# Designs tried in a protein design chat: VH-VL binders against q8ixk2r445to577. Part 104

Target 1, 133 residues: q8ixk2r445to577
Amino acid sequence: FFGMLQNKGLTDYCFDYNPPDENQIVGHQVILYLCHGMGQNQFFEYTSQKEIRYNTHQPEGCIAVEAGMDTLIMHLCEETAPENQKFILQEDGSLFHEQSKKCVQAARKESSDSFVPLLRDCTNSDHQKWFFK
Key: E = the ipSAE of ESMFold2; O = the ipSAE of OpenDDE; V2 = 0.75 times the mean of E and O plus 0.25 times the DockQ between their complexes.

## First folded at step 5 (VH-VL)

Design f55 (framework fv_axatilimab; at its last look DockQ between E and O 0.89; V2 from the best seeds 0.79)
Fold by ESMFold2, look of step 6:
Structure f55 (fold): chain C 133 residues (1-133), chain A 120 residues (1-120), chain B 107 residues (1-107)
Amino acid sequence: as target 1 above (133 residues)
Amino acid sequence: EVTLKESGPALVKPTQTLTLTCTFSGFSLSTYGMGVGWIRQPPGKALEWLANIYWDDDKYYNPSLKNRLTISKDTSKNQVVLTMTNMDPVDTATYYCARLQYGDYYFDYWGQGTMVTVSS
Amino acid sequence: DIQMTQSPSSLSASVGDRVTITCRASQDIRNYLAWYQQKPGKAPKLLIYDASTLQSGVPSRFSGSGSGTDYTLTISSLQPEDFATYYCQQYYSWPYTFGGGTKVEIK
């Protein structure tokens, strides 16, 4: 799939990537922001390798979770997707991170106006349900 | 089995500082994402959130009270301490400590609570 | 601060009745809502989180529904042990705030 990756429970919020340096796209956190479809910040591709790819820029970025972390960070895509970059979008809408065996959940950062995707134990919560638009 | 228990004085005079200790078992604040919060309930009234502390020492306070509150932890003792300065009779309430996980700002296990009365 | 308004403030019902309690937020809270049960002299107990997800160990007669600003706790068949005060809590925005409570009295 290619498009905006939207959360079911946190309505009108999409995966968004807005690195401070547009020429250095790795190492920054993926956030959730109001879906707008303007520019390139909210367009992602779900690939046959189970990557969530930020491919509107070269070099392409792939979403990863580093060991011991629960935040989604942009890495460079590799020829063969590393295990920490593999996400399974299941039929029920859950977004399962294969290496950690956890699901992506929409959560607010405490005392902040920011929402972020975080890894959590899988539940049936609509905050763990995602779809491409 | 997850348990939490509050301890501290039952009576405090106005202007004094209240110190409450939450002692817990069945989980650790060395575990990624774990936190403990404090909530109070004046007699017959609604619950009011006070403060949270997390495994990484991040601390968050209710803005209406943040100049009066200090939260700290001792991970090795499974304890969280709340200090509240300049107590006033309006602060009379049952004080609870409770467990939460960062990102999930609801409390899944609560202590039994400790009643604190502020009077001269 | 987000105001949480519960209704009714109290109600009486018989064992076996369907009971409905509502919670209204002053703004859209996007299903970031929990329900608690508090029995006299005891601490609150978590029943439901994320508006509709039942906490482990909570009887299936409890359910949550709603979206936006309007949320509902339902007890499908009231039992004697359900005599309590029920509170909603939003955790969409800081500081977290609670409703004023609904006291359920069993006739």
Scores: ipSAE 0.637, ipTM 0.878, lowest interface PAE 1.8, mean pLDDT 91
Fold by OpenDDE, look of step 10:
Structure f55 (fold): chain C 133 residues (1-133), chain A 120 residues (1-120), chain B 107 residues (1-107)
Amino acid sequence: as target 1 above (133 residues)
Amino acid sequence: EVTLKESGPALVKPTQTLTLTCTFSGFSLSTYGMGVGWIRQPPGKALEWLANIYWDDDKYYNPSLKNRLTISKDTSKNQVVLTMTNMDPVDTATYYCARLQYGDYYFDYWGQGTMVTVSS
Amino acid sequence: DIQMTQSPSSLSASVGDRVTITCRASQDIRNYLAWYQQKPGKAPKLLIYDASTLQSGVPSRFSGSGSGTDYTLTISSLQPEDFATYYCQQYYSWPYTFGGGTKVEIK
């Protein structure tokens, strides 16, 4: 699967990654933004290694969850996907993080109209449903 | 078990400052993501959100009341304090404190509320 | 601010009835909607969040649905303990706002 990763509940919002330096793509947080399909900021790939890969730059980035965190951070992809980079896109649309055993949820930031994907306990919420478009 | 309890004066004179304390148990504001908010409800009327405070001491206020509100926490005592200045009879209401989590801005546990009457 | 309009403001129903309460937002709140139950002299109790997710411990006769600006709380079979006032709350846009409430009374 590849393309824009769109949320069902938070209608018209997609995974978005826009690093401040195109030559240093790791270490920043993945956010949610209106789906526009322009550029490469919203193009992701779900791989057979269970990675959510940002492959528009070299070296390629893979979404990871750092210890103690609930945010999605871009790391470098590895030859063998590390445990903190493994996700399961389930048939019901839930995006399950294997290591934390939590689901990715579209959440709002308190002080803004910005949104971010966060790890939360898995529920039937449409905010935890994702699909590639 | 999560519990919250509001305490403070039942009667406040106009122009005075209201100070309310929320004492809670079953969770901690040292825990990442945890927050406590205040909501009030005039008699027979709807609910109105007042303020939130989070584990990292981040604070948010209702814009219509921001200049009158101050929220603070004492993590060691499991307490959150709300002050509201220049009280008016229109501020007569039951005041609730409730738990929420950053990113999930609904209130899953509430105190029983404390009635505050503003009268001369 | 986002205005939340509930309808009806009150209704009368009997035990066993199907009850539906509507909440309309002044703009699309994208399922960031919670429902609360409040009994006289008591604090609100969370029933549903994210428009349709049932809070732990809440009976399955309660359900939430809707999208965009229009949302509904449904009680499939009203029980004696369900007579109360119900409120919706949006948390899509800051500041958070509540509906005016719907009082469910015994017929």
Scores: ipSAE 0.893, ipTM 0.953, lowest interface PAE 0.6, mean pLDDT 96
Fold by ESMFold2-Fast, scan of step 5:
Structure f55 (fold): chain C 133 residues (1-133), chain A 120 residues (1-120), chain B 107 residues (1-107)
Amino acid sequence: as target 1 above (133 residues)
Amino acid sequence: EVTLKESGPALVKPTQTLTLTCTFSGFSLSTYGMGVGWIRQPPGKALEWLANIYWDDDKYYNPSLKNRLTISKDTSKNQVVLTMTNMDPVDTATYYCARLQYGDYYFDYWGQGTMVTVSS
Amino acid sequence: DIQMTQSPSSLSASVGDRVTITCRASQDIRNYLAWYQQKPGKAPKLLIYDASTLQSGVPSRFSGSGSGTDYTLTISSLQPEDFATYYCQQYYSWPYTFGGGTKVEIK
């Protein structure tokens, strides 16, 4: 699958990665932003290794979760996907992070109009359901 | 497993400062993402959110009451403390502490509540 | 601030009835809505979050639905222990706000 990764509950919001410097594709948090339909900073690829890759250029960025944390951060992709970069997109639309046994949820940053994907205990919430378009 | 309990004075005089303590068990504020909030309810009226504190000591206050509220925690004692200055009869309410998780701003476990009456 | 309006303010129903309570937000809250049950003299108890997700341990007769600005709490077969006041809460926008409550009285 590839395209814009959209949330079912937080309608019209997509995974978005917009690093300040085009030469620094890693180290920043993935956010959620209104889907614009143009690809670019909202274009992701879901690979057979269970990675969520950014912008399909060289070197490619891969979404990861650091141990003990709940935020999604962009890292460099590796030839063999490390466990912290593996997400299972399930039939019900949940995006399961196997290493932590948690699901990706659309959430708001407190006291801010910004939205971010966070790891949370898996529920049947539409805020934890994702699809490519 | 999760329990919270509020403690503090039942009676407060106008202009005084209210101090309430929430003591909890079954979870820790050392856990990433964990938080405790305070909510109040005047007799016969709706619930009103007051303040939240999180594992990383970030604090958030209801803007309408921000200049009167201070929230703090003692992670080692499993306690969260709320202070509210310049109490007025209109602040008469049952005060609750409750658990939440950052990103999920609903409250899954509540203390029993403590009634605070503001009167001369 | 987002205003939360509940209707009706009170209702009476018989055991076994289907009861529906509504909650309307002054703007789109994108399913960031919780429902609480409060019995007289007790603290609120979380029933539903994210508009339609049942809290663990809550009986399956409770369900939530809705989207955008309009949400409902349904009790499919009212039981005597369901006598309570029900509150909705939005957590889409700061500060968090609650509805005025709906009192359910058992006939």
Scores: ipSAE 0.753, ipTM 0.910, lowest interface PAE 1.0, mean pLDDT 91
ESMFold2 (binder alone), look of step 6: mean pLDDT 93; pTM 0.938
OpenDDE, look of step 6: ipSAE 0.821; ipTM 0.937
ESMFold2, look of step 10: ipSAE 0.624; ipTM 0.872
ESMFold2 (binder alone), look of step 10: mean pLDDT 93; pTM 0.935

Design f6 (framework fv_axatilimab)
Fold by ESMFold2-Fast, scan of step 5:
Structure f6 (fold): chain C 133 residues (1-133), chain A 120 residues (1-120), chain B 107 residues (1-107)
Amino acid sequence: as target 1 above (133 residues)
Amino acid sequence: EVTLKESGPALVKPTQTLTLTCTFSGFSLSTYGMGVGWIRQPPGKALEWLANIYWNDDKYYNPSLKNRLTISKDTSKNQVVLTMTNMDPVDTATYYCARLRYGDYYFDYWGQGTMVTVSS
Amino acid sequence: DIQMTQSPSSLSASVGDRVTITCRASQDISNYLAWYQQKPGKAPKLLIYDASTLQSGVPSRFSGSGSGTDYTLTISSLQPEDFATYYCQQYYNWPYTFGGGTKVEIK
C-alpha cells in the first residue's frame, strides 16, 4: 500500500521528508508535518519487505534506524531490505521496529514548529498508532 | 535505581545570583535522548517549568525567564547546574530537578526539592 | 503559551468515592498531557502520560481520558493514600505548562 502515513493521536500530522539538497536525499531525519494531501514529501510506500519507501527520487530512499539512536533517518534502499529498515505495521496500528523491539511514536521537536517520529518502548498510546490515508 | 538530589543555598538576598546543583544516579546524560529539567513551585502555587538540558548539550529555557537562566551539565560527574540571576522575593519557591527524554517532555523521576527563600 | 485550567480547585470526598478531575487547555494539545500526584511536603509523582497511559507501578484505579482541549483524571474508588493535590501538564507545545492543581481532601 501507499499514501500518507498519518498518526491517530496527532490527527493532522503525516510522515514528511523534505531534504534541503535534492542532489543528496539521504542522511536527514524524517519529520512529521501537517498533512496537506498533495503527495510529494508526504507520499510513502509500505512494501512486502516491510520497508517504508520514499519514491520521489531515484535511487529510492528507505526509512532506517541507526544503532543506538531513536530517530528515523532516510537511507538508500537495498535489493534485500536490511533489518534496520524493517517496520511491521501491526493490526492495532503500531509501527514495530523488529530489530530494536520498539514502536514509532509521534513526538514534538523541542522549540520548533514540527513533530518527529521517535522509537519508544511500545505502549497503547494513540501517538504510536499509524494508518495509511 | 534512579535518584536525583538538589543542593544549593536556602536563603538568597534580592539581586543576588542563585546557583543550584542537581546530582543524579541510575542514568547518564551520555545516553542518547536523555535529559534533565528544572521545575519550581512557589508556596501554595502551581508548578512552573524553567529549563531543560539534553545528552547532546542542547539547552531550552522558559521564555519568561530566559534572560536570567543558564543551565549546564558535567556528564562525568552526573551533575546539572542551574543559575538564575537577579533574584527577587517572588522567586521564593521549592526548586526541583527531574528526568525527561527528548520527545517526551513529562518528568518521570523527581528530586526531593530544595526550598529557596529570597528575602533581605 | 498554552494555558491549563483545572477544575475544581478543591473537592472533598470519602474513601470509596469516584473522583473526577478536569483539565482544559486553551488550544488542542492532541493528548500530549501528563498527570501528577503531589502529597504535602513531597515531590510530584508521575501518574499518567499521553493522556491515558498509566505509568508503571501506578494503581489501576487511576485512569485518564480525553482529547482535543478537554481531559479528565478519574480515581474509581478513592483510597486513604489518594488524598493529595493533582496537577496536569501539557507538552504539546513549548514552553510546557501546568494546571493550577486540584486538592482532594477528606470529607
Scores: ipSAE 0.732, ipTM 0.909, lowest interface PAE 1.1, mean pLDDT 91

Design f7 (framework fv_axatilimab)
Fold by ESMFold2-Fast, scan of step 5:
Structure f7 (fold): chain C 133 residues (1-133), chain A 120 residues (1-120), chain B 107 residues (1-107)
Amino acid sequence: as target 1 above (133 residues)
Amino acid sequence: EVTLKESGPALVKPTQTLTLTCTFSGFSLSTYGMGVGWIRQPPGKALEWLANIYWNDDKYYNPSLKNRLTISKDTSKNQVVLTMTNMDPVDTATYYCARLRYGDYYFDYWGQGTMVTVSS
Amino acid sequence: DIQMTQSPSSLSASVGDRVTITCRASQDISNYLAWYQQKPGKAPKLLIYDASTLQSGVPSRFSGSGSGTDYTLTISSLQPEDFATYYCQQYYEWPYTFGGGTKVEIK
């Protein structure tokens, strides 16, 4: 699968990665932003290694969650995907983070009009349902 | 297992500063994403959110009351403290502390509440 | 600030009745809505979050539905312990706001 990764509950929002500049591609938080349908910063690829890859810019980034944390951070992709970079996109649209046993949920940043994906205990909430568009 | 309990004065005179302490158990503010908020309820009226504090010491205040509120935590003691300056009779309410997680701004466990009456 | 309007302000019902409480937001809140139950002299108890997700330990007779600006809490078969005041809360936009409450009284 590839394309814009859109949320079912927060229906107008997609995964988005907009690092400060091309020399700082990794180490920043993945956000949610209004879906524009043009790919670019919202274009992600779901790989056979269960990675969510960002390859609009080089080097290719892979979304990861550090142990004990809830935020999705862009890391460098590795030849063999580490466990913290593996997500299972399930039939019901859940995006299950394998290492933590938690699901990705759309949430607002407090005191901001920005939204972010966060790792949460899995529920049947539409805020935890994702699809490629 | 999760419990929260508010403590503080039951009576406050107009213009005084209110200090409330929330003591909790069954979770820690050292846990990534964890937070504690304060909510109040005047007698017979709706709930009003006041302030939140999180594991990383980030603090957020209701804009209507921001100039009067200060929230702080002592992670090692499992305590969160709220101060509210220049108390007025309209601030008479039951004050609650409650648990939330950053990104989930609903409150899943609440203290029993402490009634604060503001009168001369 | 987003205004939350609950209706009705109060209702009278009998054990076994289906009770419906409505909450309307002044703008789209994309299912970022929680429902609380409050019994006299007690703290609120979380019933539902994300508009329709039931909190652990809450009886299945409670359900939430809705989208956009209009949300509903339903109690499918009212029990004696359900006589309480119910509040909705939006957490789509800061600052967070609560509805005025709906009191469910014995008929």
Scores: ipSAE 0.752, ipTM 0.913, lowest interface PAE 1.0, mean pLDDT 92

Design f8 (framework fv_axatilimab)
Fold by ESMFold2-Fast, scan of step 5:
Structure f8 (fold): chain C 133 residues (1-133), chain A 120 residues (1-120), chain B 107 residues (1-107)
Amino acid sequence: as target 1 above (133 residues)
Amino acid sequence: EVTLKESGPALVKPTQTLTLTCTFSGFSLSTYGMGVGWIRQPPGKALEWLANIYWNDDKYYNPSLKNRLTISKDTSKNQVVLTMTNMDPVDTATYYCARLRYGDYYFDYWGQGTMVTVSS
Amino acid sequence: DIQMTQSPSSLSASVGDRVTITCRASQDISNYLAWYQQKPGKAPKLLIYDASTLQSGVPSRFSGSGSGTDYTLTISSLQPEDFATYYCQQYYTWPYTFGGGTKVEIK
């Protein structure tokens, strides 16, 4: 699958990666932003290695969650996907992070109009349901 | 398992400063994403959110009361302190502290509440 | 600020009744809604979050539904311990705001 990764509960929002410096593509948090349908910063690829890959700029980035954290951070992709970069997009739309056994949820960044994806215990919440468009 | 308890004065005079302490057990503010908030409830009225503090010492205040509120924590003591200046009779309420997690701004465990009466 | 309006402000019901409480937000809150139960003299207890997700340990007779601006809490078969005041809370944007409460009283 590839395209804009949209949330079922927070219906107008998509995965978005917008680092302050386009030459520094890794190390920043993935956010959620209003879906614009233009690809670019909202275009992601789900790979056979269970990666969520960002290919808009070089080098290619892969979404990861560091041990003990809840935030999704852009890391450098590797030839063999490490465990912290593996997500299972399940039939019910949940995005399951294998290493932590948690699901990706749409959540608000406090005191701002920004939303972010965070790891949370898996529930049937529509905020944990994702699809490519 | 998880418990929170508020403490502070039961009576405050108008214009004085209120200081409330929340002491908790069963969780730590050293845990990534963890937070404690304060909510108040005037007698017979609805709940009103006041402030949140998180594991990383980030602090957020209700804008209508921001100039009067200060929240702080002592992670080693499992305590969160709320200070509110220039108390007025309309601030008479039961004050609660409660646990939340950053990103999930609902409160899953609450203290028993402490009643604060503002009167001359 | 987002205004939360609950209706009714109070209702009378009997054990075994199906009770529905409504909560309306002044703007779309995209299911960022929690429901609390408060018994007289006690602190609120979380029942439901994300509009429809039941908190651990809460009986299955409680359910939440809704989307956009309109949300409901349903108690499918009212029990004696369910007589309480119920509050909704939005957490779509700060400041977080609560409804005025719905008091469920015994007939």
Scores: ipSAE 0.695, ipTM 0.903, lowest interface PAE 1.2, mean pLDDT 91

Design f9 (framework fv_axatilimab)
Fold by ESMFold2-Fast, scan of step 5:
Structure f9 (fold): chain C 133 residues (1-133), chain A 120 residues (1-120), chain B 107 residues (1-107)
Amino acid sequence: as target 1 above (133 residues)
Amino acid sequence: EVTLKESGPALVKPTQTLTLTCTFSGFSLSTYGMGVGWIRQPPGKALEWLARIYWNDDKYYNPSLKNRLTISKDTSKNQVVLTMTNMDPVDTATYYCARLRYGDYYFDYWGQGTMVTVSS
Amino acid sequence: DIQMTQSPSSLSASVGDRVTITCRASQDISNYLAWYQQKPGKAPKLLIYDASTLQSGVPSRFSGSGSGTDYTLTISSLQPEDFATYYCQQYYSWPYTFGGGTKVEIK
């Protein structure tokens, strides 16, 4: 699958990665932002290795989870995907992070009244249901 | 088992400062994402959010009361302290502390509440 | 600030009744809504979060539904311990605000 990764519960919002500049491509949080339909910073690829790739820059970025944290951070992709970069897109739309046994949820980032994807215990919440558009 | 308990004076005179302490067990503010907030309820009225503090010492205050409120934590003692200056009879309420998590701004466990009456 | 309006402000019901309580937000809150139960002299207890997710340990007779600005809490078969005041809370935008409450009284 590839395209804009949109949330079922927070219906107008998509995965979004906007690095500060080309020298700081990785290490920043993935956010949620209003879906604009133009690809660009909202275009992601779900790979056969269960990665969520950001291919706008070289080297390619892969979404990862930091140990002991619940935020999604952009890291460099590796030839063989490490466990912290693997997400299982399930038939019900959940994104299951196998290493942590948690699901990706659309959540408030109180600072600046914005939204971010976070790891949470898996529920049947629409905020945990994702689809490519 | 998660428990929270409020402590502080039951009676406060107008113009004085109120200090309330929340003591908790079953979780820690050293844990990523954990927070404690304060909510009050005047007799017969709705709930009103006052303030919250997170594991990383980030603080947020109700804009209507921000100039009167201070929140702090002592992670090693499992305590969160709220101070409110210039108390008025209208501030008479039951004050609760409750747990929340970064990203989830609802309160999953509450203290029993402490009634504060502001009167001369 | 987002205003939360609950209706009705009070209702009378009998054990076994289906009870529905509504909560309306002044703007779209995208399912960032929690429901609480409060008995006289007690602290509120979380029942539901994310509009429809049941908190662990809460009986299955409680359910939440809705989207956008309009949300409902349903009790499918009212029990004696369910007579209480119910509050909704939005957490879409700061400051987070509560509804005025709905008191469920014995008929």
Scores: ipSAE 0.661, ipTM 0.886, lowest interface PAE 1.4, mean pLDDT 90

Design g1 (framework fv_zigakibart)
Fold by ESMFold2-Fast, scan of step 5:
Structure g1 (fold): chain C 133 residues (1-133), chain A 119 residues (1-119), chain B 107 residues (1-107)
Amino acid sequence: as target 1 above (133 residues)
Amino acid sequence: QVQLVQSGAEVKKPGASVKVSCKASGYTFTGYYMHWVRQAPGQGLEWMGYINPNSGRTKYNEKFKGKATMTSDTSASTAYMELSSLRSDDTAVYYCAREKYGDYYFDYWGQGTTVTVSS
Amino acid sequence: DIVMTQSPSTLSASVGDRVTITCRASQDISNYLAWYQQKPGKAPKLLISAASTLQSGVPSRFSGSGSGTEFTLTISSLQPDDFATYFCQQYYSYPYTFGQGTKLEIK
């Protein structure tokens, strides 16, 4: 699968990676932003290794969750995906982070109106359902 | 290619209302937040709030809650900002500004609409 | 609210001078800072984003630096077209806030 990764509950919003510093492509948080249909910063690929890849930049980025965190951060892709970079996209649209046993949920960023994907306990909420468009 | 064109200058009496428009072109109007920023004569810039044109959802600076109302018309690609119960201290230039895709700063601004509240 | 304070409020300079304008945030905003230029009677124009990223079409004599709470805008060799008011803005959290502005005047 590839394309814009859109939220079922927040239908306006897609996964987005646009770090505030152009010289630092990795290490920043993945955000949610209004879906624009143009790919670019919202274009992601779901791989057979269960990675969510950001192929728009070289070197390629892979979404990861650091131990003890609930935020999705961009890291460099590895030839063999480490456990913190593996997400199971289930048939119901849930995006399950196997290492933490949690699901990716569209959530409001603290002290702002910005939305971000965060790890939360798995529920059947539409805010935890994702699809490629 | 991207342009934001605002309505012309307004002169209003105290207690009246004014509605400023901002017509967008050159991009997908519903894909970007539209913000409103005020500048009183000789003063700095003051953020008023934004509207999501796709959903109609708004966020206001606490100072402008109940004073400003933001709306949009997707068919016309136009955002609106209405001020009610005008007082002399509402005299200012009002700007619309587009939120840079994913970056949250303002990459394009309207030319500004001068609102004068006359005695 | 995050308070943005610029220094100086007014700066007098001559063509060819190197000038610096400082912006301080009341709390850590990382690099979520933009600089805008405003000429009399005109809308603000974005110069620099993410504290140091020069926008396309902006002359290379402009540069930005800083992170956290202290930021600087530098013009390495002042040109006549640069006499304007400069504003910093934080976009770290709502409400977005601007500095009070620095007016760059002909000496």
Scores: ipSAE 0.007, ipTM 0.550, lowest interface PAE 11.1, mean pLDDT 86

Design g10 (framework fv_zigakibart)
Fold by ESMFold2-Fast, scan of step 5:
Structure g10 (fold): chain C 133 residues (1-133), chain A 119 residues (1-119), chain B 107 residues (1-107)
Amino acid sequence: as target 1 above (133 residues)
Amino acid sequence: QVQLVQSGAEVKKPGASVKVSCKASGYTFTYYYMHWVRQAPGQGLEWMGYINPNSGGTKYNEKFKGKATMTSDTSASTAYMELSSLRSDDTAVYYCAREKYGDYYFDYWGQGTTVTVSS
Amino acid sequence: DIVMTQSPSTLSASVGDRVTITCRASQDISNYLAWYQQKPGKAPKLLISAASTLQSGVPSRFSGSGSGTEFTLTISSLQPDDFATYFCQQYYSYPYTFGQGTKLEIK
């Protein structure tokens, strides 16, 4: 699958990655932003290795969650996907992070009107359901 | 308490290699990136690169590509930085520094390892 | 590479003084700037992150300000323990770069 990764509950919002500089395309938090339908910074690929790849820039980035953290950060992709970069996109639309046993949820960033994807206990909430568009 | 403890001073001949260690304690080693920073005598700080101990992935400053190699041992909670083909201008204090995940700045530093290269 | 320039390179001051150190970036780095303190023979210590966020355990007399290309570190009432070299660092893009340092010495 590939395309814009959109939230079922927060219906106007998509995964978005716009690093401040091309010299540092990794290391920044993945955010949610209004879906614009043009790909670009919202274009992601879900791979057979269970990675969520950002391949609009080179080198390709892979979304990861470090142990003990709940934010999604862009890392460099590796030849063998590490456990912190593996997400299972389930039939119900939930995006399950294998290493933490938690689900990706659309959430409001504290002290801001911005939205971000965060790791939370798995529920049937539409805020935890995602699909490629 | 977070601590980064580096190996002792080294005196090497030109052409030799040296491997500096940085042992972490007081936190989960794989949660934080480890950076290496060089400080030549009387000079400022130079960023060398980082290693992600969780994956082994690295990023080098172009100036140090082919000169420095960063590795880590998760079971020992230790990061390593090896310098090859030493020259006199590699004489410096080498620091390891922990990156606060997702924030990119260095919240804790090792005490430094002095590497002296002389004939 | 982003060039970081500090001024002054050396600053002489007395205990109780208000001192200001400036750091300039060759391009816009937003607020991706840290300040470190280094005493002779010791490792640098993080004082301020994100241009203005004081780190836990750092005395409140230290403050940072600025965004974009011009940044300032201020010590409101200089104490004997504050005589050290101060470095700014950008972490906006790789390679990370540091200013040349400002040595704060006793007048």
Scores: ipSAE 0.007, ipTM 0.533, lowest interface PAE 13.1, mean pLDDT 85

